# Designs tried in a protein design chat: VHH binders against q9y6x5. Part 7

Target 1, 379 residues: q9y6x5
Amino acid sequence: LPPKLLLVSFDGFRADYLKNYEFPHLQNFIKEGVLVEHVKNVFITKTFPNHYSIVTGLYEESHGIVANSMYDAVTKKHFSDSNDKDPFWWNEAVPIWVTNQLQENRSSAAAMWPGTDVPIHDTISSYFMNYNSSVSFEERLNNITMWLNNSNPPVTFATLYWEEPDASGHKYGPEDKENMSRVLKKIDDLIGDLVQRLKMLGLWENLNVIITSDHGMTQCSQDRLINLDSCIDHSYYTLIDLSPVAAILPKINRTEVYNKLKNCSPHMNVYLKEDIPNRFYYQHNDRIQPIILVADEGWTIVLNESSQKLGDHGYDNSLPSMHPFLAAHGPAFHKGYKHSTINIVDIYPMMCHILGLKPHPNNGTFGHTKCLLVDQWCI

## First folded at step 11 (VHH)

Design ud6
Fold by ESMFold2, look of step 13:
Structure ud6 (fold): chain B 379 residues (1-379), chain A 121 residues (1-121)
Amino acid sequence: as target 1 above (379 residues)
Amino acid sequence: EVQLVESGGGVVQPGRSLRLSCAASGFTFSRYLMHWVRQAPGKGLEWIGNIYHSGSTYYNPSLKSLVTISRDDSTNTLYLQMNSLRAEDTAIYYCARDKWGEARTSPFDYWGKGTLVTVSS
């Protein structure tokens, strides 16, 4: 019987929520498995890029999903959440579900993980749900467990995506204890439902389950706005993405646009593409625009308007507020082990190991996750 | 203040065409990605399509042959042309402004009040 893996993401689950809020169900899951307290994600710390980094082991410049909003000047193609289905955007990498289901006698299932409803390299997840935010967690879970139990070839890799606590984190901000406590209790109840459903179906003892997230969340404020229109006339550039990392396509000489922006705010760094810090691994892709603006933590770039955001993400990936956690349970994992940190790109080679897949070239380091696994020596 | 006001709804017979309008004010309309979304009675929201500042359009595949989105930046107006209307196209139709760089959670920051289209024999 081949090993099976379910990868679960709760979007925007900041690592320190585990210490600041009560999670009886998640803590039981962790107690019988492993915890990585902080996962260092990739820049920019946005949803599509980081979900694709988890499943490819690649930095954003290498997998080509460099933001939630993108533009390609050569093809004149646009990318956004609403029009994310063109394989053009996704084809610069091979995600794990494609590799998995191309192996003999294997298939993959997906409940709304970014990219799983796209035919990447002419291969779409064997079983999948088209993205629809109105579909309940229960229905997503029911489809995943049905496919895990009833498919031929058997489903050996499955993904499950949920939009919270990201949506509420944007709405309330991570520092709103009353509202976030209510939201996070609901998330913990969903984790309890997940575990109980897997137990009732006889899957719990032989299925490896990873519960993780793509990024955290930081507090925003109406007192921390950067008004881009105060610094530069909008006719000088095309705006590809706004906040907290703005993507600027100059319509005039790039140096002139840069000079108008470089002193716009002390709370924003302005980079020519070639000057983006190397530690971001965010330079070598044509989809990265000639100028980017990177707001300081908790600052919001706006176009002469108030902001409705009370929480946001996308900032520098060195910030602890941007980091998610990872918890895992199953026959591949130790019980009762806590690990301090890994890089988000390390998850991919670990998953390939668990599934017996040969990883594609990637930026992850298998050695960083060895201590989580029962079949590996930690030292 | 950002405002979006839809118009052009009403009762129409199956098989007819209808054009909806969305009047935008309080922002630089020509810079924004704009969307059409609908909600049938008692159902969830359904994305119809969008149009970028460049005029590039993208559509829900199930509606692609039935709808056309256009914009007039000189009048700050977004349009939805619907052809061969069916009973299942009965819904409240909304225009919405894209929320730069958001995914999977709250992709729109401003909505219109909607205009009701009823397709009935």
Scores: ipSAE 0.691, ipTM 0.879, lowest interface PAE 1.4, mean pLDDT 94
Fold by OpenDDE, look of step 13:
Structure ud6 (fold): chain B 379 residues (1-379), chain A 121 residues (1-121)
Amino acid sequence: as target 1 above (379 residues)
Amino acid sequence: EVQLVESGGGVVQPGRSLRLSCAASGFTFSRYLMHWVRQAPGKGLEWIGNIYHSGSTYYNPSLKSLVTISRDDSTNTLYLQMNSLRAEDTAIYYCARDKWGEARTSPFDYWGKGTLVTVSS
């Protein structure tokens, strides 16, 4: 039988939650598998971009999902969480579920992973759920496990997405121990449900399972605000994305807009597109706007009428607060092994290896994950 | 204070049309992406569509043929035109303001109180 892989994402699960809270089910999962303590994600550290990086192995400038909100000046198209169904935005890369179906006589399944309900390169997951936040984890899990167990051609790659603890992190802030403890307890229980169901169906021993996340969460405050309206008139630019990385489309001379913004706050870096730091790998895409503003950790870019969150993400991808974790279990993985850090783009070549797929060109390094795999020599 | 107030709801017969309005205040309306959503009895929230500050509109594919969203920035008003109404369109309809950059969570930072639309013969 071909190897099978289930990729699970709990949105906004900050890596250090594992150190600060108790996860009996997840810890048991880890004990029988592997843990990567910190995963360095891609800039910007947002949901759509990082989830697509996981399944493509590409930086955002390469796969073309450069934010949760995008604008293409040529086509005049918009992208957002409520408008993500146009293949135009996704077709700059090939995600692994497409590769899985095209390279082999196999099927892919998806429960609400970003991009999975869109035909990409004229290929859509054989089994998928349209995104609906109201659908329970149980229903998503039931569908995924049903497809993994009863499909022909067999489902060999599946994705499962859940919105927590991201939503709660935004609402309560990651430093709210009381509320976040409750939220994270629920997440651990869901992991317990996942494991139990896999065992009940006889999938546990043969299925490779990766549990990961796209980004972390940092504490925000009303005392750490950057008001753009104090620096520049809104008539001088169009805002494509706001915080903590604002995407600015000038309506007047770009230099003038830049000069009005460059000294707006000591807690915000202002970059012309060509001056964006190379380490971000966030420059070579037309969907990146002419000017970007990057707030310091914990600072929020606002307009006068903007609402505030107590937690946010999207900041510099070198910040530990932005980093998720990766845990894995299954025949491809060692038992009881912990690794310090990998890049999020490294997950793709690893998954391709596990599934026996030829990876598309990507930015990942297979060597970074070799120590996690039983069939590889760990240097 | 940001406020959104829906109006235009009521009881209508199947096959009829209805136009809902949403009056916005307390913020620069023209700068924001706006949404219409609805909640039928015993069902979850359903996204209907949105309209960008540029005027571009996007709709739920299941409803696209039956709805039109428009906006008047001079009066800070959002509109939802619904045609050929059916019993299943009975719901509370809400206008909501988009919050920037969120994905796969609630994309709205402010909601109206909603207006009830009942489609019955």
Scores: ipSAE 0.375, ipTM 0.708, lowest interface PAE 1.6, mean pLDDT 94

Design wd10
Fold by OpenDDE, look of step 11:
Formats: structure tokens, sequence, C-alpha cells
Structure wd10 (fold): chain B 379 residues (1-379), chain A 127 residues (1-127)
């Protein structure tokens, strides 16, 4: 049988949730598979960028999805959560589901994964759901498993996306034990439903399943605010993205804007585009604005308008609170193996290997995931 | 298409009770984990503040601001597509225009967005 892979994302699942809460279904999944305890994601640590990094193996500067909100100065186009379906934004890279479909006798399926309802390089997933937050996990799961089981050509790669615990993390904050316990329990139950559904359909033993996330979540507070209006007038710049990494498009001289912002707060680093630290791999793309502001962990960049979120993400990708996890199960993976850390871009070459796909040039290192795979040597 | 209509406001003495209703039309509130109905209020000269929310999920999770905890209770009737706010032990400081709003969480967003608002209902607590 041709190898099959299901990639599942629970948005905003911070890695240390596994240590602080009980996940009987996920733990059982891990016990019979593998766990990577921490996945170092890409900067900025946001939803669209990191999900695209998972499926391309590229840093954000390379695949072109550099934020959840973007602006292209040449075309004057905007990208946002409500405006994400223009192929213009996605075509700077080739995601794995497109590569998969270019193979003979293979097709891809997707349920709500970022970019999957957009034709990329004139190719759209053979089976997909338009994004709709009102669609239940059950319905998404049912469609994905139906396609995995009954499609011709066979679906060999599928993605499944769920908005929790990100939505609740923003609302309650990750330190709200009462509310997050309920949310995380529900997620574990969904994992139970996933496993049960696969077993019922006879897919469990032959399907490779990866459960991961794009980023973590840090606690925010009304006591940790950086008000830009105290430092610079709105007329001097356009805000493309706000917090915790603000993208600034100056309307006046860039240097003047920079000088007004550079000392705005001791809890915020201000970078000219050319001075962005190399470790972020966040410089070489026209969609990155001339100035970026990076708030310290737990600090929120605001304007005079008040924000009502208690958790956020997007911070420095070296922060543990920003890191998700990866668990996997199936014929390609060992059983009962735990690994400490990988980079999120490492997932792509691993998935390509599992599926027998030739990877596009990417920033991942296959060697980092070798220990997870039964057909590889691990030293 | 989507409409929210509040009712139930009025004049009440301190210590009294009111029940507000929010009738939603144009959409089904229940059954979605990423929908919520919230109650807000705005007093003269003050900013709008959130009071309580109830999720559209089957579990119907609720939340309350500290200012109303123990006094206000949010509930829903799926058959009527209506959300209620039972307000007990009302105080003069509870005097405000009360609004219900429909909120949704969207992938890639960092907050719950309330895109649909009712017209509001006046609540006055006075002796």
Amino acid sequence: as target 1 above (379 residues)
Amino acid sequence: QVQLVESGGGLVQPGGSLRLSCVASGFTFSGSDFYAIGWFRQAPGKEREGLSTISGSSEGYTSYSDSVKGRFTISRDNAKNTVYLQMNSLKPEDTAVYYCAAGEFIRGSDHWTYDYWGQGTQVTVSS
C-alpha cells in the first residue's frame, strides 16, 4: 500500500501543556508512537506563517507568508485572516499537498489548514473544505477520513486543522487553569475521537498521523502594555501588523520614524529591516516592512484602542512559551520514543520522506527527525 | 441579515432584578465552538465593558466579569435562539445601556470579534 499521512494541527497548543495537564488519549497516542517535546517554530510565531512553514519547510522570508496581516507595497494588496485567498500571497512556495498531487495516482485532502482552499501554482487540493469556523471538528474529521478511505486516486496526504486551544488561549490566557483545563480536555477528547474513527475505518495501523501545532501562548496583562501613541503620531506611519510584532510602514522619513520608536519602551526592540537579527531568518522578503517592533514576552503593543485578550503569541521563537509539540503514530514511526527538540521546518523533509516525495529546496534538516523513523539510523 | 434584538430593560430599585433577552436572527447560535453571545454595557461617560459571554458550543461555557459575578447569570434557549441575562441584586452603578453582541473566532485572529450588535436596552437602577 502506498504510504499515507494525516497532518493534524491544534492551533496554539503550547508544548508544556503536556506537562501541566492530563491528556489520556494523546498520551496513549504518544505511548504507541513518538513525541517531540518542543518544536522551535519560525519567527514570527503566528498562525499562517508557521502553518505554511510546516508544509513547505521554509522560513517565513522564503515562503512569503510573513504574518497574519501583510501588505505588498508594489501591488497595494493586503493579506489578513478575512482576506487570505489570493494566490499571490502563497505562490512564493510549493506546499507539500501540491507536490503530492503532482505525483501519479495520488491526491491530497484538506480540512481548514491555512492555504488549502487556495489554488497555489494553479493547483488546489483534490478534496478540501473552504474555511468555516462554524464547521465542527467531527464534520472535518468525517470528511478527511472519508477521503482517506474512499478516494480515487487515493488520498495519500491529508491535513486537518482545529482552532483550539488558540482561541481560548487568547480569551482566557494560558495561566487560567480552570478554563484551560476544560478546553484542553475537550481537545484530548477530540484526539480520542480521531483515533477511534481511524480504528473503526481500519486506517489506524496503516496511516501515519502527525499531531502538532504552530505555536504556543503566553500570558498577557493590562499591566504590560506598550502604547505606540505615546511615542509617535499616527500620521507618520501605517500599521500593517500590531502585536507582539508590529510592522511599521513609515509615511515620513524612515529614520525619523525609527528614532521616535527606538526608545518607546524598554520592553520592546525596534529594528530597521536590515538590522533584524539573523537568527530570525526574517529579513529577505519585500513583504517585511521597513521597521519592525518586537515586544518582550508577555507585553502587548497597543494603540489607544484597548485590546481584550489575555493570551498572545508571535514573540521571539526562542521562547519556550511559543513552542508547540509534535506527536506521531504509524508504520513510519517508532513506538514509545521521545525526542527533545526539532525545528518546525524539519517536519517538511520528514513528511516528504514518509510519502516518498522529492522535497523542494527547504530549510529543514532531515537528520533532526531520523530518530523518529523506523527506517533510519539514529546515533 | 444577522440581527440581535435586546429587550427587558427598564427602571428598577436597588436590590431589584431584571432579565434581559437577546433574540438572534439570521443565524443559528448554538452548535459552533467558535461562536459566542456576549452582554455588554455602557454607562454615560464610561467605556463599554464586557459583562458575560456564553459559547455556542454544546457545553455552553459561560464567563463573567468580576463586576457582575454572583449577581448576573447568562443562559440560552436554543429553540428560541435567545440568550438571557438574569440580573439580580442590582445596584445604582449598574445603570447603563446594555447590549448583546455575537462574537466569532476566526483562524489567524488574535481575538474574538463581535461583528453584530443589538440596539441596546436601557437599565436604570434608582431609588
Scores: ipSAE 0.711, ipTM 0.878, lowest interface PAE 0.6, mean pLDDT 95
Fold by ESMFold2, look of step 11:
Structure wd10 (fold): chain B 379 residues (1-379), chain A 127 residues (1-127)
Amino acid sequence: as target 1 above (379 residues)
Amino acid sequence: QVQLVESGGGLVQPGGSLRLSCVASGFTFSGSDFYAIGWFRQAPGKEREGLSTISGSSEGYTSYSDSVKGRFTISRDNAKNTVYLQMNSLKPEDTAVYYCAAGEFIRGSDHWTYDYWGQGTQVTVSS
């Protein structure tokens, strides 16, 4: 009877939403389990990189998913939110569902977690849904619970992904109290449905459940735009990613491109790759472009155009607005315990411990999460 | 295939009202939290401006730009696969071609993408 774990992500769930909005169902989940109030994620604070960091325990430079939009100069391949299925991009790391499936009599299931519909190291999640945003949370949950109950070999690790509150955070901005209150109430209702479905099926008492997110959200404004076209001609570079961290591949001398950009805006830091701050752990991968532009919190980099988004993420990972939370419940976890902070890469070794898996080399520290676990001496 | 057809434009006096309709065919946007219909406008020589959106979710989440908030109201009739824009307190600066568009959000996109557009309907606000 191996231990079972369900990992759930609500994309773009900023940690302080818990304090600023009402979550009766999530708060009941936390009351019976554990909360980490702030999870310090990895730079760049984007969806694909941080979801992969959760399941690999690695910084982006080490797992190779360095942004939501990437270019590999050696193979000339492109990666994007709509072009993400080439295993080439994912193969620099081994995610936990692959390690889990290597164990005797274990399988893994997935409902749309980034990468789970890709054959990474020739291994795809044993049960999975192809990504399709039109599939409801209820259908994703129904598939996951069916697989947890009815699979042979048994599903011991499952993932479930939902695009909110990220989609609405981009659309309205996190400061739109009326719209975000309605969105977040719906998400809390979905968490209530999750818990009640697990109770109804007899899973709740023996399944470990982690509810977390990949990043937060920062308010944007039409008054906070950085127009690259005013600083540099399009012909001098190839744009690999735009905002809030632009990835610039020079077409002319790199130093000349840097010099044109370095004084473009006081609200943007311009880094040559070798000058990227060490605290980002964002330098040692060929997919990181020779120049990156990092906008200040709430600023948007544009190409001489307006922006429709009112919220964004991807900023410096030291910003509290970029941090998600983590809550967990199940036989592995204490009840009613709150912890202030962990690093997002710490989640992977904790999950490996819960599942009895030997972790691959990673950047996480098991000691950071041991106070969450009933089988560990905290002090 | 996906088609969007606007109607209800015309000439109106300042302070007047119009109701635009957007009839969708070839897809059903309701029932998905990550589909939306939006209203946009473009005056001659100007950039296209987003005005309002309504999501396909059961709740029908809406948004409004600052330029129209409080004057314009977006709504839908799912049985008719139709989205409306009620435009009140119209000003000469509202003169433009008005478009509806169908949008989608996917994980990792960082924005809503509007890929399907109607032909547009002219709205003219003048004395």
Scores: ipSAE 0.602, ipTM 0.832, lowest interface PAE 1.5, mean pLDDT 93

Design wd2
Fold by ESMFold2, look of step 13:
Structure wd2 (fold): chain B 379 residues (1-379), chain A 127 residues (1-127)
Amino acid sequence: as target 1 above (379 residues)
Amino acid sequence: QVQLVESGGGLVQPGGSLRLSCVASGFTFSGSDYYAIGWFRQAPGKEREGLSDISGSSEGFTSYSDSVKGRFTISRDNAKNTVYLQMNSLKPEDTAVYYCAAGEYIRGSDHWTYDYWGQGTQVTVSS
């Protein structure tokens, strides 16, 4: 009876939403399981990088998905939301669903987790949905539960991804209590539907379920713009990614580009690649550009144009506003335990332990998650 | 091709009401949290102003700007692929060309885009 795990992400779910909004279904899930109140994610605090860090246990510099928009200077390839299927981008790491399904008598299933519709190392999830935002949560859940309950060889690792509250967080901002309350109530109802579906299908008692997220969200404003065109002629560089971490590929001497940028705004840090703070673990990959600009929390880098953003993420990963939570329930987990913090890279070795998999080399620390697990001695 | 067609504009006295319609074609609006149709207006010499939107989700989440909240109501009819703006208690300052626009959220782009716009319908509030 191999252990089973369902990994669920609600994109952009800021940790303090749990205390600032009502979640009767999620709170009941937590009460019967475990909560990690803050997950310290990886820099940059963006969607594709952090979802891949969860499933590889690696910092972005090590798994190669270093942003939502990337350029590889060696191959001259571009990565974006519309050009994310080339295995080239994903092949610097081995995600957990690949390792899992290569085991005897095991399959993996995926409902739209980033990368699960890509043949990474010539291996794609055994069952998967191609990404399509129009597919309802109910349909994603129905496919996942059908695969968990009816597949041969059995599905032992499954993922489910949902775009909210990230989409609404960008649109309204996290401080819009009226709109965010309605959005978050819907998400709580979806969590209730998830639990109810698992109970009705007889999966609830023997399935380990992790509900987590990739990052939080901070409030933005038209009063907090950094106009890059006012500081430097765009002909001097190629812009690979813009905000809140701009990735700058100089077209002229990079020191000259740096000098033009360093006094651009007191609300932005400008780093040469070798000067990026070591705590970011964000230097040792060719996809990280020679100069990055890191806006202060709530500031938006623009090209001489107003911004429609009222919320954003991608900022310094030390900021509490960038941190998601993690909740879990199932036979591997204690009941009624709260833990203050883990690193997002710690989730991977914990998942490998639950599934009985040998983890690939990674940056996570299994000891950080021991107290969540019933089979571990917790001091 | 995605198209939006507004109708229902016209001349109305102050304190009156109008109901605008926005018929969408070339895509199905309902059934997605990640689509929205919004109403905007632009008076001569002013910037375009967002008024209200409604999501394609089953809940049909709505939002309103402060300038119209309590006077305007957005609604939808999924069978007709149509979004409405009920405008009550109209004032002369509501005089403008009214547009509907379709918005979409794309994972990884970290923003909403309103890329598809109707041609507009004139609303004139005067005696």
Scores: ipSAE 0.360, ipTM 0.667, lowest interface PAE 2.8, mean pLDDT 91
Fold by OpenDDE, look of step 11:
Structure wd2 (fold): chain B 379 residues (1-379), chain A 127 residues (1-127)
Amino acid sequence: as target 1 above (379 residues)
Amino acid sequence: QVQLVESGGGLVQPGGSLRLSCVASGFTFSGSDYYAIGWFRQAPGKEREGLSDISGSSEGFTSYSDSVKGRFTISRDNAKNTVYLQMNSLKPEDTAVYYCAAGEYIRGSDHWTYDYWGQGTQVTVSS
């Protein structure tokens, strides 16, 4: 039988949640599989970009999803959570479900993973759900497992997405132990439901399952605000993205806009596009705006009319608070093995290996995940 | 299409109690993990502040601001598609217009958006 892989994302699951909260179902999943304690994600540390990096192995500058909100100056198009279905935004890369589906006797399935309800390179998953936040985890799980079990051609790659604990992280802040305990318990219960469903269907022993996330969450405060209106007039620029990485499109001379912003706050770095640090791999794309503002951890860039959040993400990808985890189980993975750190782009070549797919050119390093796999030599 | 209608406001003495109701129409609140109904208030000359919310999830997760913890209780009646705010031990500083709002979380939005608001109901706490 061809290998099968289910990729599951719990949005905004910070890595250290595993140390600070109890996850009996997830821990059991890990005991019988592998754990990567920290996954260094891509800059910026946002939902759409990082989910696409997981399935392409590319930095954001390469796959073209550079933020949750984007603007293309040539086409005048906008990308956002309410407008994400134009293939224009996704076609700069080939995600793994497309690669998989183009193989003989294989199909892909998806439950609300970013980009899966969009035809990319004129290919859409054989089975997919249009994004709808009202659809329960149970319904998403039932559809995915039904497709994994009964499809012809067989579904060999599937994705499952869930919006928690990101939604609650924003609402309560990650340091709210009372509320986050309830939220994370529910997540663990959902993992229990996932495992139980797979066992009931006889898929557990043969299906490779990866449980991961796109980013973490940092605590914000009303006492840590950077008000741009105090530094520059709105008439001088268009705001494409706001916090914690603001994308600035100048309406006047770029240098003048830069000079007005560069000393706006000691808790914010201001970069011209060409001066963005190389370590971010966030420069070589036309969708990156001429000026970006990067707030320090826990600081929020605001306008006078902006609402406040108690938690946020999108910060420097070197910050531990931005890092998710990766756990996996199945015939491809060791049992009871823990690894310290990988890069999020490393997941793609690993998944390709598991599925026997030739990977597209990518920024991942297969060597970083070798120790997770039973068929690989590990020092 | 979506409408929220508050009721139950009025004049009450310090230490008194009121129960506000918010009737939602145009959508089903219960059954969605990413829907919430919240209570807000705005006093004269002050900014609007969030007080409490309840999720549409089966668990019915609730939250409270520090200003109302221990005094206010939010609840829901699924059959009536109504959310309640039981306000006890009312203080003069609780005087405000109270609003009900429906919120939703969408993937990639990075925030809860309250797009639907009631007309508000006046609560006055005075001796």
Scores: ipSAE 0.823, ipTM 0.917, lowest interface PAE 0.5, mean pLDDT 95

